# Ledger of designs, part 11: VH-VL binders against q67xv2r213to389

Target 1, 177 residues: q67xv2r213to389
Amino acid sequence: NMEQLAKTLTSLYNIYDANRKPDYIYENEAEFRSLYVLLHLNPSSGVMGEPLSLWFRKLTFALVKSKEICFVRNLLRLYRMGNYKNFLSRTASEATYLQYCISEHHIREMRLVAVQYINNVCYKLQPYPLLRLSQNLKMKELDVESLCHECGLETCTDPDGFTVLPVKQSTFRSPED

## First folded at step 7 (VH-VL)

Design s33 (framework fv_felzartamab)
Fold by ESMFold2-Fast, scan of step 7:
Structure s33 (fold): chain C 177 residues (1-177), chain A 119 residues (1-119), chain B 107 residues (1-107)
Amino acid sequence: as target 1 above (177 residues)
Amino acid sequence: QVQLVESGGGLVQPGGSLRLSCAASGFTFSDYAMNWVRQAPGKGLEWVSGISGSGDSTYYADSVKGRFTISRDNSKNTLYLQMNSLRAEDTAVYYCAREYFDSWGFDYWGQGTLVTVSS
Amino acid sequence: DIELTQPPSVSVAPGQTARISCSGDNIGSFYVYWYQQKPGQAPVLVIYDDSNRPSGIPERFSGSNSGNTATLTISGTQAEDEADYYCQSYDSSTYVVFGGGTKLTVL
């Protein structure tokens, strides 16, 4: 489970720290260290560990600005701000496979936030094309349709033959509320 | 929206004590590290102390270490700074500041509370 | 231990570009933050992580950080940009360190 993974990663970090050269970064070290941030994106997740402030503070300056650490630090901010569009876009374009797998629950959370926003808050009254939603949520169109139905929303076909989401449906419910 | 409101400042004699409070609202308080930053009249910003979201880790500037104690009560969304053995050099406006996503930078600041250490 | 040096003052005409430097040993390896402070007011974060703007900060504010110098750039400077500006970073021993501040005058 995630707690077991966190313990294994902590053991690996201890090995890195014991063999530390201040200006040197070991192969895959930045990626494995970045997984700590992803495991602790939600402070209420129950995965035990150091506060992220102290954890970032302990990184060498060579690691702090590495691609993998920079990515997850930005992802943390987007997550806490509820910025689903940039969170999903960056995860799709920048995450390694391992980073993506560990962040799957948070990706789902952001997709649910997006569907709720589009249905309830978006100012346009026109039906929302599922192809565009597919691109924004970084999902296959069929999977987007399933997610909409899971949220209590209906989809339909427009006069041009495209699948669309009618907005302002009162039936919206979050499957995780 | 995020709000930080400091209180507890005032006039104290050298060697005296004072406790500052910072009431936080508009965010999940326990998720964020919090800091105190001060500014002497007409001078620049000086970091004083910081505390992790859980309260388990605390940090102090050398100038205040051993005299000041930072603490927090997450059930009340309140940050504290207990100041003992006050010196004239501690005279400043004290700001409560929220750490920017665990980064040692500060995205929100309170209005500040003035502490004057004088006879 | 990092020590941050800023010029005490910078003057610029309205509409011109203002540049405020923040010098520190190997500062390009650390993240830098910039704060704007107007008289009688609390500081406001205008740049985080070297070059990023918080929501609500005008596009004319930008930052850079490399080698031994971080720079805050204000393009097309407006009268309302007149303020004191502070850079801030961190290191392993001092935790948080602020520059001495720069008074920007728009003449």
Scores: ipSAE 0.184, ipTM 0.685, lowest interface PAE 5.1, mean pLDDT 86

Design s34 (framework fv_felzartamab)
Fold by ESMFold2-Fast, scan of step 7:
Structure s34 (fold): chain C 177 residues (1-177), chain A 119 residues (1-119), chain B 107 residues (1-107)
Amino acid sequence: as target 1 above (177 residues)
Amino acid sequence: QVQLVESGGGLVQPGGSLRLSCAASGFTFSDYAMNWVRQAPGKGLEWVSGISGSGDSTYYADSVKGRFTISRDNSKNTLYLQMNSLRAEDTAVYYCAREYFDSWGFDYWGQGTLVTVSS
Amino acid sequence: DIELTQPPSVSVAPGQTARISCSGDNIGSWYVYWYQQKPGQAPVLVIYDDSNRPSGIPERFSGSNSGNTATLTISGTQAEDEADYYCQSYDSSTYVVFGGGTKLTVL
């Protein structure tokens, strides 16, 4: 329940703000505040809250460049630009356990964006190796193959024995629709 | 593909009013906070006003508070700046600028529209 | 309540490194943006979030920000880089503040 989590985090933020000490950052405050950004990555989401443009303006200077806030600020940029490769790479290498759990839906969304882009938009009409897709999506090759099949895409084996996606041969179908 | 086109500038007398418009295209307008930034002839850049993507939150430089009103119509992809009680020091090229993903930086700017306040 | 100070002008020979400073109290705790403006044109974002380049901006542009000074560095400066450069930052009270601008002359 993301709505309930958003309300719980708002209550926690109120406690931080009510008990603010000069030049002091509470334990895990940066991490918990970063979760707000992850809950609001999609501006069209149904999760209630303050717009991120206002939210960032309310951070103390001590929090603005903290590791956790810097991570989600960069992640927001990557998400809104549709940069799935760097979004997935940074989440895999930098996210805390809580950040990862909350961003799980967006990770899946970025993986679907990647599969659709590679199949439909990719400039060249040559098969895309699943090993490369596995590396880009931060998934096991078998899981990537399963995801392709969920999207209505077939895979095949090239002359060298590698599993490939024959781009633009199948119609992408979102499993979320 | 992102384009911002300002209009509505012109010559007005001190104490007069003017409304600027900025027509946006090439992106989902409601997803971005928008701003007005001005530049007096031969001078530097000065931030004037900002508005959230939804239009629910507005911000103003102290020099224009109570005189200028920023607004937007997301159904028409248009940003507005209503300028009242104009002063000679408001003479400037007014730029429409898009915020870079809820950062206070601006990634796209229009060509600007000149406002001259003179008798 | 920050005020950003830039040198009014910087001169550099072609191929040399230009450095434009932007000084402000505790500026290193906030993000800095840099804009290039040529005569009669709108500003162009060349650096965002202290040190990042937007797509299409040449690799010779770089930025840094720590303590009380942010710096825009242009390595191997070319004639086309001649322009006015503005730094910009923010804080919770001011929202958006621009430096006074630096005229870069490439001799």
Scores: ipSAE 0.447, ipTM 0.790, lowest interface PAE 2.6, mean pLDDT 86

Design s35 (framework fv_felzartamab)
Fold by ESMFold2-Fast, scan of step 7:
Structure s35 (fold): chain C 177 residues (1-177), chain A 119 residues (1-119), chain B 107 residues (1-107)
Amino acid sequence: as target 1 above (177 residues)
Amino acid sequence: QVQLVESGGGLVQPGGSLRLSCAASGFTFSDYAMNWVRQAPGKGLEWVSGISGSGDSTYYADSVKGRFTISRDNSKNTLYLQMNSLRAEDTAVYYCAREYFDSWGFDYWGQGTLVTVSS
Amino acid sequence: DIELTQPPSVSVAPGQTARISCSGDNIGSYFVYWYQQKPGQAPVLVIYDDSDRPSGIPERFSGSNSGNTATLTISGTQAEDEADYYCQSWDSSTYVVFGGGTKLTVL
């Protein structure tokens, strides 16, 4: 379905470019062009297209300055840096409905990166509160618990009644691998 | 982490040629567009040329178009500037600069290499 | 085609706010970047995309860009901030353009 969307967007871009004027943008053009970046956030995703370096250089200044393109440029930086917290926070606060829907796979990927990091690296020797993880991943606590279980991790209840993730579990595995 | 090191500068006569190199390390070189920016002694910054991450697209300032050629070898993490038909006004320190995520802004610069064009 | 004009010099006392302007026709429609250059050194990016700071740049540096003027503001200016400052923008026809530079003197 992403392949079909990519083809539709390419067709739309050709229409925009046919008789374009410098520094002029069409209605919703910035949003639709931003979807190209989201489809190509991961170079290994399998969606064929022009490299992002060349693609950005073809945009007009009006498009580059748009809030939709600025958002995906920032998101690309965060993705490349593995900054899952800011990636998820910005997506939750700034993405349009379409941008969010297209980025769903990358949102899941960043959430998996976060769980792996917390179990293996981040939180040393103390169980990690699921409420905190819920806030950082922008998920409901029950959904976070399900995600941890999908990753081969066990959760438990601490003496105060809070659900926690014991860290350094050797059973971690990515459900997407 | 990120490091850019220019080399190849020197004294050349008017009408001569020179090739500059920039060795990059600490990042995935092919993911970034690269640029050359020069500065004449005691003067301001002047953009010279830019090249896309793949090397397929090149851009030039009007003052050097037709005389200079930018290129890159991603297998060697090296950027080049071939300068032909050099003029006295090409005398400058030449900086290698990495683009900030394909933005035409430059987040890392090398130390520069001096090119002097005189008889 | 965008052309950028900066004042050649700005002087401030330590602890005062320095403001360096970068004027260009409709510059608010273009991204602006600011670079600091100390004698004998390569430029250092201090502001990108009009107002954002790279990691490691002190919070006293800020930027704005609207209408015909972009501004670099240095609050509580310190002696170490003495340098040349360059604004830079770009467009699809001229590519990259730099302002002439402003020498900031901290007395």
Scores: ipSAE 0.000, ipTM 0.554, lowest interface PAE 11.3, mean pLDDT 84

Design s36 (framework fv_felzartamab)
Fold by ESMFold2-Fast, scan of step 7:
Structure s36 (fold): chain C 177 residues (1-177), chain A 119 residues (1-119), chain B 107 residues (1-107)
Amino acid sequence: as target 1 above (177 residues)
Amino acid sequence: QVQLVESGGGLVQPGGSLRLSCAASGFTFSDYAMNWVRQAPGKGLEWVSGISGSGDSTYYADSVKGRFTISRDNSKNTLYLQMNSLRAEDTAVYYCAREYFDSWGFDYWGQGTLVTVSS
Amino acid sequence: DIELTQPPSVSVAPGQTARISCSGDNIGSYWVYWYQQKPGQAPVLVIYDDSNRPSGIPERFSGSNSGNTATLTISGTQAEDEADYYCQSYDSSTYVVFGGGTKLTVL
């Protein structure tokens, strides 16, 4: 579970810190340290640890500009701002496999935010093509259709044979996870 | 919507004490590290002190260590700077500043409050 | 200990490009922030993390940071850009470090 992973990572961090050399980075240290940020993106997630504000400030200068740490620092900002478009784009293009797996719940949260925005808030009244939604959410079209149905939304087929999402459906509901 | 409003500045004698306050609004105060930055008349910016969002960790510039104490009351959305053993070189406008998403940069600044240390 | 050095003054004609340097030993390995300060006002963040603009900052502002020099660039400089500009970075021993500031004059 995530608590077991958090404990394992904490043990690893203690080993890194005990054997610290100035301006030295251990193999895969940046990636493993980045996982801490992903586990703590949502303070309500139930994974306990040091607050992220203190955690970032304790990083050595050799780590702070590493690719892995820069990636999760940017993700944290996007997550807190509700910027689902850039959050999903960056996870798809920049995340390592482990980073992606650990952030999976937050990716799902951002996808739900996007579906809600498109259905409820978007000013356009034209049906939204599932192909475009697939591209925006970084999902296969079939999986997007399933997500829309989980949210209480119906899809249909346009005259050209493409699957579309009629917007402004009053049946929207956030699925429980 | 984010606002930081400093108060408590004034004229004080060398060796005296003064307490500055910064009232924050428009954001979840406890999520952000806060800082005090000062600027002497006609001079540049100088970082004074910082405090974590929880208040558990504090940091000070060497010039103020042992004399100044930073603190916060998250229930009142207020940041404090207790200044003791004040010197003429502490004369400055003191700004309250919010850290930009757990970085060492500052995205919002208050209007500043003037502290004058003079005989 | 990082020490950041800025030229005390830079002058540019309206519509021309202004470049303000911030020199520090190995500054390219640290994040740099830039602030604009007009007389009697608090500083305003114009660039964060070397090259990013906060919402509301005009596109004419850009930044770079490599080697020993970070640079704030203002293209098509306007009269309202006349101000003092400060660079700022981080040092683990001194925490927050500001440059001395640069007065930008737009003729």
Scores: ipSAE 0.110, ipTM 0.668, lowest interface PAE 5.4, mean pLDDT 85

Design s4 (framework fv_felzartamab)
Fold by ESMFold2-Fast, scan of step 7:
Structure s4 (fold): chain C 177 residues (1-177), chain A 119 residues (1-119), chain B 107 residues (1-107)
Amino acid sequence: as target 1 above (177 residues)
Amino acid sequence: QVQLVESGGGLVQPGGSLRLSCAASGFTFSEYAMNWVRQAPGKGLEWVSGISGSGDSTYYADSVKGRFTISRDNSKNTLYLQMNSLRAEDTAVYYCAREYFDSWGFDYWGQGTLVTVSS
Amino acid sequence: DIELTQPPSVSVAPGQTARISCSGDNIGSYYVYWYQQKPGQAPVLVIYDDSNRPSGIPERFSGSNSGNTATLTISGTQAEDEADYYCQSYDSSTYVVFGGGTKLTVL
């Protein structure tokens, strides 16, 4: 679980720090250190990005521009700004296996934000095609339909046989509530 | 619309004190680190001080450490710089600058306020 | 402890490419930011994180950063680009460091 992983990562970080050689970076250190950012991505945990900003400044120069650290730095910005489309696109294309696994809760959170936005906030009044939502959320169409139903929303079939989401449904409920 | 407006600059004698203010609007002030950057007449940019979004962490250039104090009041969307033991070398336009999130660069700057330290 | 060195001036003809360097030991391992400052005005961020343009900055502005030198490139330079340009970086000990600035003249 996440608790076990956090303990393992803390142990690994201590090993890296205790045995650091001048100008030496351990194999996979960038990836494992990037997991710290993903574990502390949620603003409701009291991590407003301020501790992470200081954390990034203290990384060795060899790590700061690594692929793994750049990925989570960009992801943090997208998460903070509520940019669910780019968040989901970049996790699908750039995340390592471990980064994706740690990010699963936040990926789900961003997908829920997207569904709520489309139903409640989006200015369009016509039904939203599930195929388009599938593309934007990086999910299979059947999984998107299940997600909409979990949120208390109904789907229907348009005259052309495509599954659509009627917008402005008052029944929206977060599954996390 | 992000705006930063500095005030409090003026003429002061060597050894004197001055307090600068920066009024912020158009964004959630508490989520951004804020900085003071100065520029002496005809010279380049020099970073002076920075403060985290919460106000819990402060940073200072060696040239001002022990003399200047940065602070903020998030309920008033205002950044401050208390300047003590002023020297002729502190004469400059002082800019309030917002730190681009997790970038260590500055995306928005105020117009600046002039501080002149002279007899 | 990084110190950033810029040439004091660069001249370019209208429509030509201007290149402004920012030199620092191992600067390619740090992120670099570039600011444009016109007389009597506050600096304006034109490049962040080595090579990215903020919204509203013309595409003729680009940046690179490798080894010991970061470069701001302005392709098809226009008269309105005449200004002072500053590079900026950071480290864990000094937090923020600016280069000395480069006066770009478009003649």
Scores: ipSAE 0.310, ipTM 0.734, lowest interface PAE 3.7, mean pLDDT 85

Design s42 (framework fv_felzartamab)
Fold by ESMFold2-Fast, scan of step 7:
Structure s42 (fold): chain C 177 residues (1-177), chain A 119 residues (1-119), chain B 107 residues (1-107)
Amino acid sequence: as target 1 above (177 residues)
Amino acid sequence: QVQLVESGGGLVQPGGSLRLSCAASGFTFSDYAMNWVRQAPGKGLEWVSGISGSGDSTYYADSVKGRFTISRDNSKNTLYLQMNSLRAEDTAVYYCAREWFDSWGFDYWGQGTLVTVSS
Amino acid sequence: DIELTQPPSVSVAPGQTARISCSGDNIGSYYVYWYQQKPGQAPVLVIYDDSNRPSGIPERFSGSNSGNTATLTISGTQAEDEADYYCQSYDSSTYVVFGGGTKLTVL
């Protein structure tokens, strides 16, 4: 679970801090410290810890401008702004394996934001092709169809045989509620 | 639309007290750390105090430590600054500022409220 | 403690490039923010994390931060850019620190 992972990472951070040399970064330290940011992307997530603003200030300057920490700082901004397209794109192309695994819940949240936006706001009263949605959400078309159905949205087949979302016809309901 | 509206400023004698308020709207208040930044007439910006989104952590500039208390009421979307033992050098426009969520920078500011400490 | 030094004033002709410096020991190792303040108005964030523009800030605003100097650059300066500009950073002892401010005059 995420709380147990947070405790394990805290123990690791204590070992790094106890053995710290000025401006020295241990192997994989930046990656493991970046996981803290990913665990705390949503302030309402329930994973207890130090506020991110104070946490970032306690990092050495060598760490705060490292590749892994810069990546999660940018990801945090995209998440807080609801920029689902860039969040999903950057996570797919730049995240390490561990960063991706920790981010799975937030990737799902961003996909739900995207589906809600497309259904309610993004497009006119014409069907949205699921093929386009699958490309934008970085998912297989069948998985996108399943996600739409989980959100209370109907899908159908257009005259050309393509699966489409008839936007603004159904009320979006979060499966996480 | 993010809005921050300060109130409570005014004229006060040296050694007196004032309580400033900042009413926030247009965002989830509890998700953001909040700050007070002041500006003396014709002078530059000076950070005064900050508070975490939950209200559990507070920070103060050395010039105001022990005299000022920052607090917040997330149910009312309101930030407060209790100012005690006021000095002439505390005369300034006091701004409410929302903290950039991952650091100590400020993305939105209120219009400010003037505090004048004079006999 | 970190001290941030800005020139008190900078003058530039309309359409020319304005450069405002913010000097501090090893400032390139810290993130820098820039604020614009017009007379009688609240400050507005124009640059965050050294070089990034918030949504709505004109493309002519850019920033850099290296070594001991951070710089705010305004290309093709317009009359409406006339304002006071403040740099801001942080350290472990003083928390938040502002530069003294630079008055930009567009003549």
Scores: ipSAE 0.232, ipTM 0.705, lowest interface PAE 4.3, mean pLDDT 85

Design s43 (framework fv_felzartamab)
Fold by ESMFold2-Fast, scan of step 7:
Structure s43 (fold): chain C 177 residues (1-177), chain A 119 residues (1-119), chain B 107 residues (1-107)
Amino acid sequence: as target 1 above (177 residues)
Amino acid sequence: QVQLVESGGGLVQPGGSLRLSCAASGFTFSDYAMNWVRQAPGKGLEWVSGISGSGDSTYYADSVKGRFTISRDNSKNTLYLQMNSLRAEDTAVYYCAREFFDSWGFDYWGQGTLVTVSS
Amino acid sequence: DIELTQPPSVSVAPGQTARISCSGDNIGSYYVYWYQQKPGQAPVLVIYDDSDRPSGIPERFSGSNSGNTATLTISGTQAEDEADYYCQSWDSSTYVVFGGGTKLTVL
């Protein structure tokens, strides 16, 4: 479970810190430290740990400027801003395998935010094409259709045979509520 | 919509005291370190003080240490700067600034409040 | 102990590329931030973490940071880009430092 993973990572961090040498970064240290950020992305998750603002300040500059830590710092900012497009795009293109696995719940969370936004405010003139939503959410079209249905939204087929999401449906409901 | 609104600035005599407030909205206030940055008329930016999201850690520029006290009330989403023993060189527009996550960079600033120290 | 030096002014014609330097010993090992300040207004963050752009900032703004110099680049400079620009960095021993500022004139 995530709590056990968090404890294992904390033990590993203590070993890194106890054996720190000037200008030395252990193999995969930046990646393993980045997982802490992903586990604590939502402070309401119940995973116990030091607040991220204080945790980051304990990192060396070499670690802070590493690609793995830079990625999760940007991801955290996008998450807090509700910027689902860039969150999903960057995760799909830049996350390591382990980072992606830990982020899976947050990816789903951002996809739900996106569906709600598109239904309520994003586009007003025509129904929203599922192919475009599929591209933006980094999902297969059939999976996007299933997600829309899970959110209480109906899809339909336009005159050209494409699946579309009628916008401004009042039936939206988060499946995690 | 992130908003930071400063208040409490004004005219004060040398040796006097003033308390600035910054009302924050549109984000989870306790997740962010907050800072005060000042700008004397016609001069550049000067960092004054910073406080961690929890309020447990405070930081001060050497020029204000021992005279200014930064604090916050997370239940009210408000940042404070208590300024004592004010000097003419403390005359500036004081900005409330939100720390860009985990760094000492600032992604949102208030409009500023003018503090004038003169007789 | 990092100290940041900026040129006091830079002038460019509309449509030209403006480059504003921020010099500091080993500044490439620190994160650099850039702020735009127009008269009577609060500073606006235009570049963070050396080269990243906040949402709402035009693509013509870019940044770099290497060795002893960080640079803010404004491609195809527009009249509305006329402002004072400040670089800023930090470390655990020197909390926050700002450069002296550069006045960008577009005419």
Scores: ipSAE 0.000, ipTM 0.524, lowest interface PAE 13.0, mean pLDDT 84

Design s44 (framework fv_felzartamab)
Fold by ESMFold2-Fast, scan of step 7:
Structure s44 (fold): chain C 177 residues (1-177), chain A 119 residues (1-119), chain B 107 residues (1-107)
Amino acid sequence: as target 1 above (177 residues)
Amino acid sequence: QVQLVESGGGLVQPGGSLRLSCAASGFTFSDYAMNWVRQAPGKGLEWVSGISGSGDSTYYADSVKGRFTISRDNSKNTLYLQMNSLRAEDTAVYYCAREYFESWGFDYWGQGTLVTVSS
Amino acid sequence: DIELTQPPSVSVAPGQTARISCSGDNIGSYYVYWYQQKPGQAPVLVIYDDSNRPSGIPERFSGSNSGNTATLTISGTQAEDEADYYCQSYDSSTYVVFGGGTKLTVL
């Protein structure tokens, strides 16, 4: 339960703040505080909390430029822009184990955004290779094929034996909708 | 093409009221926090007020708190600043500014609208 | 309450490097933003998060922020760079704070 996790983290933050010394950080504090951002990436998530802009500026300066907080601040911007390629790339390469686990829902959201963009918005009418999509989404090719099928899209095999996604299919639907 | 266009400035007497508007286009308005920044004639920049993308959270400089109210209408892509109990020191060009994705910097600014508070 | 101090003016010859400082207590622990403002025009963001350039800003603009001083550096300064420059940061009480501004003259 994300709401319960948010409450637990808030209790932990209160303990940090009650015992805070200027420029002092507790072990793992940057990582645990970064989880707040990951829980609030989507304003529609339903998790109650402070606006992220206000939340960031209340952080002690010992935390603001930590690698964990910098990572989630950059990730938030990529999420807001719908930049799925860089979001998925950075999460795969820079996230801590715990940050990755908490961000799993948003990783799925970005993968769905990618499939929708490639099918609906991409200017090229040529079929999209699933191998390329698997590289961009940081998934195995079979898992990408399953994701495309969950979105109501058909895949096929090209003359060279590679699996491809025909674009501009009108059957697209988000499995989350 | 991101555009921010302010309107509503003018001459007003001390103690009077004025409402500024900022019409936004070229981006998904509700995704961005918006701000008002002012600049008195021949002086530097001074932050006035900010509002979250949803409109649920508002922030004010101490100098305007209790007198100014920031609001937005996301269906009309418009930001507002209701200014009450105006003082001579509120005389300035008022800029509408878009916040750079959950940072305290501003990536796009309007052309500004002049507010003059004088008897 | 953080206060940001900038020199009121800086002069540089065309093609030379201009450096504009922004001093504040422990400013290196906060992110700094830089704006260019030409007479009669709105400010333009030229540096965000200490050292990053927005798309469309020339590579000759760079920033740094350490200790008590943030610096905007313009290498190979051109006549078109003549403007007022403002640094900006934040704190827990004021939300947003601007420096007083620096007039850059290219002569």
Scores: ipSAE 0.303, ipTM 0.720, lowest interface PAE 3.6, mean pLDDT 86

